# Designs tried in a protein design chat: VHH binders against Uncharacterized protein MJ0119. Part 7

Target 1, 224 residues: Uncharacterized protein MJ0119, of Methanocaldococcus jannaschii (q57583)
Amino acid sequence: MDSWNMKGSKMVDVNEITKYLPGFNCGACGYKRCDLFAEALLNKDVKLEDCPFLLRERFKENYEKLKEILKIKGKIKKEEKYIGVIDGYEADFLLKPLPNECSCRETLLIMDKKELKVGDYIRYRPLGCPIPHFAKIIDEYHGFYIIHVVGPSHRITGEKIEYKDVGIAIVVAFEGIVEGKVPEVGKTVKFIPKHCMMQKVHSGVVVQVEGKRVYIEGIDLKVF

## First folded at step 1 (VHH)

Design u04 (framework vhh_7ubx_2)
Fold by ESMFold2-Fast, scan of step 1:
Structure u04 (fold): chain B 224 residues (1-224), chain A 123 residues (1-123)
Amino acid sequence: as target 1 above (224 residues)
Amino acid sequence: QVQLVESGGGLVQPGGSLRLSCAASGFTFSSYAMTWVRQAPGKGPEWIATIDSGGSTMRDDSTKGRFTISRDNAKNTLYLQMTSLKPEDTALYYCAKGLYEWFGESPYYFDYRGPGTQVTVSS
């Protein structure tokens, strides 16, 4: 006789939770081991979001499974609200890097007349952002430069990289993978680029959608 | 629960110095990049500096000669040493926690910030 089971339901075990956790035992969630975090989740002492890995693309299915398992045992309130750290504004979604890329793609209009080519490393300040960015040019399209923001990763490795200073650049577009509700083409959206050091809410118009991959332009904002 | 609490702000005369502290709890402090950001009255927010888990720093060019970011992992505390303060440095200063590093992602992304500590530079 098991008075803890609902009719037709199953009791949730710590092992059922732990198998869907990342298994890194890294301490990032505040617990020394993933099984201890699983116990805390079952006791409702912590949220799934306290594990920084569960919201990553690789672990999204694990996160969904864990939410379902914990809902079977009881109520878990999940709020997927994307709030800009500096401004406090709510975004419609997070924009993540394309698979295997170090940042979302930015499309830049660079006014500096230095000779630039694909593969070059640059330093720029985006118009409207107080922070200098360090980037690698990955493509060129009719005078626009498509870049990855690389700065911290390359600096951490100790690699000697020469950055060409191009001054102020206008970021005209972003491309990446949506975390959250995928928008429709033509919609004006608010989003946080995952690589943004300020985690600031950006706005733009969705120009292309392919599954969860979106291309957003910020320059042509129409009001009607 | 992640908690960041800034302290050390206050009223200071031009040319003075202040050291801001950020006490961190609820996460493995040593594993994350940490950032200082400020918001001045009537201005947009301004990034000041980021320090990674290994102690490497990135700093805004306009303040890097006067401001130094540092960390003490044994005390779970982030610091901002400010020297030669000017009236234009008047702002609310925020501490922010970075996202955990993962294969090609920037270690200077952040997901949490503190309530801030007010710095006022005035004669």
Scores: ipSAE 0.000, ipTM 0.173, lowest interface PAE 13.3, mean pLDDT 75

Design u05 (framework vhh_7ubx_2)
Fold by ESMFold2-Fast, scan of step 1:
Structure u05 (fold): chain B 224 residues (1-224), chain A 122 residues (1-122)
Amino acid sequence: as target 1 above (224 residues)
Amino acid sequence: QVQLVESGGGLVQPGGSLRLSCAASGFTFSSYYMTWVRQAPGKGPEWIATINSGGSTMRDDSTKGRFTISRDNAKNTLYLQMTSLKPEDTALYYCAAEVYYTSGWEYTYDYRGPGTQVTVSS
């Protein structure tokens, strides 16, 4: 099998799955495009139920057809390789939320002069990310704000949410659980935050490790 | 003061067309993702289409080809062009800024208008 034939077959499989997806490209499944979600389904990185529309009555037939196609064409997940969807860079590990949390913890430097408190909901755009993020402030540390991202992949429990727009924020740290090889303190690492809508590889320096829990600072979305 | 005001709804015969408008004020409209949502009596809200600040669109496949979302950032106005209307399109149509679809078929948003009624009947 040559590379042309292999690429052509993969493209056909992605297109066959995408035909039966809702086509909303809404990001609710954690992917900004339905064809990227189709590729993730083939790689067994996600499940059909991660698309909230496939269980609706109007998509019931699509759901059954997708289950059949994936049973035949889905890859076996042989080894964990963490490849960023946007750029194709390889990460050292996937960073998962802490137990019972809706996202990895992000630490933000917010330049806006609004009064912000723990429990506030904010709208921000991370420097280097083209997508606005919505978050809940869960802690404050010497002017830095620690947040959970509560965007399309995470349900907010409660009525009438007021988001304070803080503009562009610098993401200075991530905290979460490593899926993959646990890094050493002081090492520069490449990682994908599981909640990242773009599934883009991030880089940073590991400053704290406790078992599989890591705290990473000096965050950059540019990787080599 | 933040305000979203929809207009252009009304009574139309099956096969007809309507253009809905949503006038925005009190926030930086050009930086926001804008969405049209509809809600029929006794049903949950249904997402129709989203347009980002740059004009890229995401649409529900069931209305694809019949409905077109667009925006004019200079006028702070969002539009929905509806063609080949069916009785099933009868609903309250409202515009919303920064819509999230949550589990349980719910939508959350920064701002939402009161809606404009579209009724398709013979």
Scores: ipSAE 0.000, ipTM 0.117, lowest interface PAE 16.5, mean pLDDT 75

Design u06 (framework vhh_7ubx_2)
Fold by ESMFold2-Fast, scan of step 1:
Structure u06 (fold): chain B 224 residues (1-224), chain A 123 residues (1-123)
Amino acid sequence: as target 1 above (224 residues)
Amino acid sequence: QVQLVESGGGLVQPGGSLRLSCAASGFTFSDYWMTWVRQAPGKGPEWIATISTGGSTMRDDSTKGRFTISRDNAKNTLYLQMTSLKPEDTALYYCAKSPEYYLKWLSEGYDYRGPGTQVTVSS
């Protein structure tokens, strides 16, 4: 137990860490289950602060215990760079979907006067993007629509889905899981949404950080 | 004052069903994401399911085929329909309200929870 790079007893080490994790299996850390997050912690793929529950008063003793365990048993990981394919710009991080979701969440301002509801499928073109997107409305918030980009289902499953064409929509926010360096609230960041067909670097302002889960507003496709 | 009161728990045989209810008061129920959490004897709390303001749901994979979360905004009530119950489902079940901030329902889990309702699955 005096070695920093323990290679044996991996499953025992995973179990030792998992018992001190909150056990909610909620996905906020980027993993569906706490035991998968424990494995990632041992591999230095993530940090303890990527579990937002460990930052709460109720879990303070768990957090301290986990820091000591990982001091002994953790492996070291290398830093990676994220380069946008279309422009060649460097991003601060890659934005991945929330666990079990098909895309990052986009929040849309839709100017079209069609009646829309949660569960509807829409066709839109993001302002600044030359490619039409196909999406499912998964939530609404005071006139904004939160969507998943699903692609044209008739090409994937043969399923006949009717898409409501809403024209150009303004993407006002992205939500997802950070792969890379987690940003601070208030900072302007550059990121690549994993579901972006052009793999283009986007910019925006971070308005909320919870572990690895971030919410970014003021989206722009111009990067400096 | 925020209040959440769970009901519908009890003793049930394996393979049975229960519907849990959570009566909410002291806040605008329709404006908040709501969550069910359980805690088994001697274990930590386990997230079961969350429902958004728009009715979208997220569920734990181990229970997703057996448990369904729903809400009735007209009645200020959250539900958990539980089917094919197993002894391993024995726990105190809590209803929980999301924080004031829209995105905190996953990370914080909740800013308030009820006292819970006991579910015991025993033959």
Scores: ipSAE 0.000, ipTM 0.196, lowest interface PAE 14.4, mean pLDDT 77

Design u07 (framework vhh_7ubx_2)
Fold by ESMFold2-Fast, scan of step 1:
Structure u07 (fold): chain B 224 residues (1-224), chain A 121 residues (1-121)
Amino acid sequence: as target 1 above (224 residues)
Amino acid sequence: QVQLVESGGGLVQPGGSLRLSCAASGFTFSSYAMTWVRQAPGKGPEWIATISSGGYTMRDDSTKGRFTISRDNAKNTLYLQMTSLKPEDTALYYCATGYFDWLLSPEFDYRGPGTQVTVSS
């Protein structure tokens, strides 16, 4: 459905540009027709200045409008960039929660010796992150704890939840749904977990891919 | 005893401005990062901005052109200056302690009761 709409938008783009071109079909720009020149402009094969008539006084308003249109269409056609808020680094993709889940899944190595079980609520600070996280343990695997970050939302709503403070924890894996280009298994990637309050770029190695669902290990909160 | 008290909310028309304040007591305010969070009815909490103890600011992209976080350490007060308010900004706004300095104790995490902002014509 979206692909049909995208194809329609491309034809509208060519027509939108063509109406502001001189319409002479004279070949001075290297193309026999102005609509072919419009298509070449969208493909970045030529510049507006390659049409000698657009630089003349009669067409100066057309030239300015064409610059605006091409700038806007350049943004729409430009591959979406995911930029970390705190440090300004570019990520390869956003990582979203699995369907019907409140956050991406984080796998934690917890150094605190407290007795923890599935269903417990915890407060932890990820090593390398200055913001405390509030989470629910949803699974345990060989001494690692898999959690959802639930935030302080239950405390905001007035619900009384006891969070066990486990201090600093190391985030060893993330699991979620990719928004953007899906990576290949074995690649080192940069990503932003959608639930991250700081929207900080994380790095890791992709261990498993199933459609848009990925499992990423070897997490680092430091990237370059 | 740590206490955070927000104020400055109210009813405002679209395009209007408000300045929220958060008065802090019971801890060394200047040593802690501070955060603004909002929650709209039927939605989860949304991070707005954090300011470090040193004054470095981190802001959500959707609001950073309209909202500015600042602090006055002499008055133990955190501020959120909101401009060009929209109906979707309607929410309960809270301040909270946070940590920018990763060397600070992870033992502290406090929130205020919130101040209601309603943007309506």
Scores: ipSAE 0.000, ipTM 0.187, lowest interface PAE 14.5, mean pLDDT 75

Design u08 (framework vhh_7ubx_2)
Fold by ESMFold2-Fast, scan of step 1:
Structure u08 (fold): chain B 224 residues (1-224), chain A 122 residues (1-122)
Amino acid sequence: as target 1 above (224 residues)
Amino acid sequence: QVQLVESGGGLVQPGGSLRLSCAASGFTFSNYDMTWVRQAPGKGPEWIATISSGGSTMRDDSTKGRFTISRDNAKNTLYLQMTSLKPEDTALYYCAKYSPLWDEYGNYFDYRGPGTQVTVSS
């Protein structure tokens, strides 16, 4: 299909979208190729923000151009579903980081309370998760530690970070931004924390809602 | 368990060529997408090229005409052929096992090797 016909009908060619995407075919957006992500954008299956490269300064002009192009509707589907990768269970929403933060906030109960302070880097295994996590303590209240999951960044950037091993920690709460239908206070919900390496469905009770920002406390510590 | 060992770097004059190799072990190499990443002094990591398990390649547009990624599954080895090298190509070059998950820095690999230094200078 020629781009003249697509433009004249208020429709957009997949190739017109693809040329403004990074072209890395890296899969980070959930699609193996950039042209498949372009098709998904036209179908409204995904957001531009699902490509993390478009959010970088290097691609600022591409991002703005794509937002302008996508104002013209290619309309094939309207539905969104959030499905856990390991078990196939459906979540009510994705939980994304707060603005300018690297992960959703986790609130941890750490039983071995060795000398820990805000700013410390820790290694822990969440109870109910088989994968060790690496985190930075960002706050403390009532004996709990609030953390960002930072990953083993020294393997990538070469930065030398020393992690204090605290063993098993209980994740008692999550805080972040809802992608999907915003829940009501007091409701039991299923959600996927975007930083979860296994992309498993978690359950919890919504304790606080402010716009799209929610605070969720775990129930039975179940992960689906 | 997963190990990646890069080699083939060195000092080369502008316009020269180098072939980098990455020996992989500890995983089924043929099943994974593999990536080359570089980090220049004072800069963050830069994605250069990826080759899929099926052999399809992608390259950053800035190097697409000069660099070629390839693999030899029988030898568990990843290659990067570099031609028409420029001073701006001076960097530590890492191979990495591709991961669809990323960290807070936007890196798409779950393991990287120690790197091989490429220096382009007359």
Scores: ipSAE 0.000, ipTM 0.141, lowest interface PAE 17.6, mean pLDDT 74

Design u09 (framework vhh_7ubx_2)
Fold by ESMFold2-Fast, scan of step 1:
Structure u09 (fold): chain B 224 residues (1-224), chain A 122 residues (1-122)
Amino acid sequence: as target 1 above (224 residues)
Amino acid sequence: QVQLVESGGGLVQPGGSLRLSCAASGFTFSSYEMTWVRQAPGKGPEWIATIYSGGSTMRDDSTKGRFTISRDNAKNTLYLQMTSLKPEDTALYYCARGGYLDIWSGYPTDYRGPGTQVTVSS
């Protein structure tokens, strides 16, 4: 903050940026600490949108303040890289939610025969992922359940939500909007679902393409 | 009321070891994922490790091999065994209810204890 007082020059330091970042040091932006991400932002090596928390409603004010401080007008003039945070694998593209949706759509095969209906909240662990997921069932299709990953909503909204534990579920498909080069139908691709907590590279086969909207089926249930 | 109380922190020299404990109450401990996070002065929480309800663990690569998370469901207690401590490990260490998903949601602080201070100094 003292950097603002050098003969009337506005100097932005890492601390001025870091105070508006979420402060979780979770690594989801590609850096182990928020202050390292702040340094990368000042060097124009990354974009604000690489921090998934800044895109949440809770951090909307922080995001706008950071855009103002960094004087972000256009796109960062650097090739975008889609790199898994934990393992360092490179993906072909990021998969973003469909417009007005909170996450990419996942299609689940749930082996537990609990009574489930559209509107139910569930807790599941995807096969190949060590982290439990919390989701809302938004549709049912021939025995498959289509869900949004919502996280534990009661922590954000204060809602008292009961999650039905379905154990391990097989994620058989993803649907969303491509950020990057749109793949062709039939291509085997590597991608990062933007809602993925570990930001890991997933693989699958592209089954449908409509503009930037793609439907990808898992060919080997692998997460890198 | 969910209660989490950390203990075991203190001053230690580089290369030393500490075992942190977290006593949990007010919920069915065995049914929840539990996490250790740390916070250095002026910085936000940094995720260290999660232990899932089934006993499997996930650890940050920077502390992997030096820190071990474990639990005792009969005692409603979470542990963090720290070895080969470095000056950069100096922080307030928090026990939190929930896994990495809660950190992603930006909400780990509402289900955390007051923390226990670890200072690594030569």
Scores: ipSAE 0.000, ipTM 0.180, lowest interface PAE 14.7, mean pLDDT 75

Design u10 (framework vhh_7ubx_2)
Fold by ESMFold2-Fast, scan of step 1:
Structure u10 (fold): chain B 224 residues (1-224), chain A 122 residues (1-122)
Amino acid sequence: as target 1 above (224 residues)
Amino acid sequence: QVQLVESGGGLVQPGGSLRLSCAASGFTFDDYAMTWVRQAPGKGPEWIATISSGGSTMRDDSTKGRFTISRDNAKNTLYLQMTSLKPEDTALYYCAKRYYEDSSGWYPFQHRGPGTQVTVSS
């Protein structure tokens, strides 16, 4: 609810932004409510692309209007701590999706013997996470599957999606953009994947760094 | 300010039917996915079904064919139609406003109601 609106209440700018957001309060952007994401946009803490639904056909006009509003009403980014919501553990950084992607990339080891291909939708429970995830396979590599967590896709498009249930999968890697201090290759880090609905602190070893883009592997993965 | 109030539970014989209702207030009901969850004595919460703002539904495999989730946006009301009830369906049933549409056990719930008791007994 921090805004720079000199001619109105702090809530006026937030409400103006929020009316053009999807309104699902789905948490896919990393915020529990769309109005909190609107506040973060005004503070320049996040980008419009952090909401995976704003880049879809249904919201293209909303996206353009939001770009116009935010050109006028931005302010300097405030300092944030990266605290896990469930347990209160502190992370070194927040891991955001790559530009125009709906989630961080997860690399899965799937033990199920179903025939899977790029483009398939799957339902899985990450080992060490109590909640099932819904994902689209975007690539494959040496028997691993690279996925996006797709969220409530059928709500947005109205399409019936058939998810192949693969049971428990081991998440062996994450890839995304660092918000915060970029780590060095070889460092063990704590991070929160922005698409994580529980917003729990994850751990892993940084394997590759390119600017703010990192690839993190967690063969002994712990979720705090 | 967000309030969810369930009703329609009661005692029913095996093979019977019940229709549960959840009256919602304090938020724009039309914009949110809604879910039904149950908790049997001595067990944790179990997800039953989720319905999107547009009416698309996802259901748990254990209740497929017996339970139907629906909504009336004009009345800000969520429904669960239950048929072919079994003793194993005995539980406190509650509705919840969700962050995210999925088919099972998504956490956290934003808000949940106090629940309505369903007892299936001969």
Scores: ipSAE 0.000, ipTM 0.128, lowest interface PAE 15.9, mean pLDDT 74

Design w01 (framework vhh_7w1s_2)
Fold by ESMFold2-Fast, scan of step 1:
Structure w01 (fold): chain B 224 residues (1-224), chain A 118 residues (1-118)
Amino acid sequence: as target 1 above (224 residues)
Amino acid sequence: QLQLVESGGGLVQAGGSMRLSCAASGFTFSSYMGWHRQAPGKQRELVAKISSGGTAYDDSVKGRFTISRDNTKNTVYLQMNSLKVEDTAVYYCAAWYEGSPYLGYDYWGQGTQVTVSS
């Protein structure tokens, strides 16, 4: 029976939190490992509810124990503001890539009728964005293409890549990890995709939330 | 919200082939789908998994079984070739969050029986 107040080491505090986390290192909380999430919890950069497993029946006792520990050990919550570079609007959160992914996932409606398959590289201009994007198709679902924006050329390794030009595409959804306040399903939100070249505030409706992982539809590159 | 329904099980002769199907309904952030099996008197084990990033197989089925996904039909398949009596088991479709198949699963199917006779 030890008191949490007697453990002053940051590493000891991180270890005490981590032992009550699910241990899956799955990335759904926005961190690659559970110990990194534990550190973020101690810094009050995230909340327990950002881990989708802690809200399940199996982990109910873990959740209650973690609430008790963090009440004693947590720091004052850091106040974050996310401001669009081009338009100056404030966003509700920053949308980061899923762990080990190079960009947030974009879901595209491509009007060009060329044959496309998973693994293809494409060049497109998002409707409402003046900048051409270069992307890899990572999935396909009912005629929509899910892509990663591959970014600057220095992120492209290996052999020369041939891009299929698809012209204008409509970005109908974004998926990623929230940095900031996690929204509720059904709410209209303002967010900045981390991979956005213009760092412009986007708006959309939250369709699904699992921990810090969100799926947002109805992107128009503007705010209300 | 995600529901998994397996089909395609049954009785098959050793050396034969069978295809299992798993139809998913609803939408989830799960990036991984897989097949597990539980043989009589044994614990449940991973058979195969698939994600947008690739596939992986248990050594006991590698080269004989193939997992594939049809995103337009929201269905994952397990093609089983060169079936052995030892492949007799209840086969379960599972969906989980990004990561290892050893993580907890959000959704499991009810299971479909595969019986391989000598």
Scores: ipSAE 0.000, ipTM 0.125, lowest interface PAE 19.2, mean pLDDT 75

Design w02 (framework vhh_7w1s_2)
Fold by ESMFold2-Fast, scan of step 1:
Structure w02 (fold): chain B 224 residues (1-224), chain A 118 residues (1-118)
Amino acid sequence: as target 1 above (224 residues)
Amino acid sequence: QLQLVESGGGLVQAGGSMRLSCAASGSTFSIYMGWHRQAPGKQRELVAKITSGGTAYDDSVKGRFTISRDNTKNTVYLQMNSLKVEDTAVYYCARDFYWGSEPYYDYWGQGTQVTVSS
């Protein structure tokens, strides 16, 4: 590898794509920067239509130009396999955290009568999982709590965080970034949340898709 | 696929009021919504945000603008009072899909023009 002579064709292709994208770096397509979306387009991780600005009249010419470039320069994404470590089942995709987040988002139904607020740290056991989870509440919606799984902080940073023990919780939804084939809305899917300590295959119904970002609902359904 | 459609923009005199509406379709769990605006030659800025935990406003509109939600209609509103010429901009409805160290607006409407005359 002669690093001063070989600059990589992919960088040139990414720049060619990026110059025709809206350049807003707004995150509407599921990526914070247009150059990251361009790279995902070349890898066939997303489709051009996942950028909502390109579908608008103002950017019609940009859309047609990009469609032609991608027809010639697009990379073919290989089928990948995601196997549950403990159960050996095959998942459709791996679910990764949203950008700059420490875990996929989980939506919890908590049966405990404790007073909880956004910003609280909790300890819970998901129904159907034998391992206690440690989480931070990041939002609340109609009595459901949206959390990040943070792990036991004393083992990571050494800082003392007081966790409110809420016992058993039902995980009703997952949200994150797909690594693998992006599913369609309404489809029942099998997936592995990257933060899952058991790396177990989960199942649910896809409610929303935005680029590689998905929102999946289930009643903490797991593959049998 | 989520679609956001703004309405209610137009011409208004300084000191007047206007209400913008943003209708969302194709999503059942939209808990973070915001209104942004972009004036000619300026960067797009966040005007107002609504979450399950409350509302937030840019200092330039605090006390004059109110964001609200009708969950039965999947609609977000921006009530604009005491309008100033400086409020002239294209107003965009956006869903904040991301919560953490920074906002992440994953879906935008097409925008609606608001022009405030002196």
Scores: ipSAE 0.000, ipTM 0.133, lowest interface PAE 16.9, mean pLDDT 74

Design w03 (framework vhh_7w1s_2)
Fold by ESMFold2-Fast, scan of step 1:
Structure w03 (fold): chain B 224 residues (1-224), chain A 119 residues (1-119)
Amino acid sequence: as target 1 above (224 residues)
Amino acid sequence: QLQLVESGGGLVQAGGSMRLSCAASGFTFSDYMGWHRQAPGKQRELVAKISSGGTAYDDSVKGRFTISRDNTKNTVYLQMNSLKVEDTAVYYCATYLPWEGSSYEYDYWGQGTQVTVSS
């Protein structure tokens, strides 16, 4: 089986384990997806034996391979490496949402002239990203809009939400919690926003640091 | 209303090709989309999975099947080449929502599309 070709230290480890799991996504192990079970194995929340299919003759080789992988990963020096799949660049860190928030905060420059207010839901395509995003405006600052990327969760709850289509928006800043080495103010950094579906390495200049909380303004850097 | 709709199935001769499509409506394209199949009397199994530009395949289809996606259309495709009688099954697409803190609890499956490969 091929790996998923995704990068980022934890995601690379999850993908390496997931390819040897049965792939049924059946929930028998207590997790709805095999990759969630793989993540739980890495976190030591579960045992391989919690997957009933790994103990069957058909999967004996997979079970032995997974035991090897998990032993090796437990002995690796805990130097976290975050590698973007699109760019192949090693990121300096992952950027996680602030506590209890659903995504990192993005600051948007929106050129559409629709009247927008805090609490509004919008549909936008980030400049340079082929994927439409659905977001809730959580703050406004001198013509910039700070948003959470909320995805389709509101539709799934049965709540009727009207999304204002604002077209293309420029993401000018990110804010979140660093997983990895905390950067210094003024440094240009490479990072992966946790909520990024493409797990693409982003770049920017660190404007503010408070413990592990950072505010990064976007810079379009050439990647070689 | 969140739904996945498979299309493109049908009857095909062994050695032939077929392309399945899975269109998502009522939600933003998720990071994880995949194709599963269930043959008569067997458990449902993963065929191909796509995530963040990367792909994974079951050994039985590797080199013959290709999964791809169009994020702007919220659609995932399964290109099936060199079809075998053993590929006869109902094919399902599935998706997950990784956008929220604990959102991995949402699994969505389509209704399935029948693929029958004759000798």
Scores: ipSAE 0.000, ipTM 0.116, lowest interface PAE 17.8, mean pLDDT 74

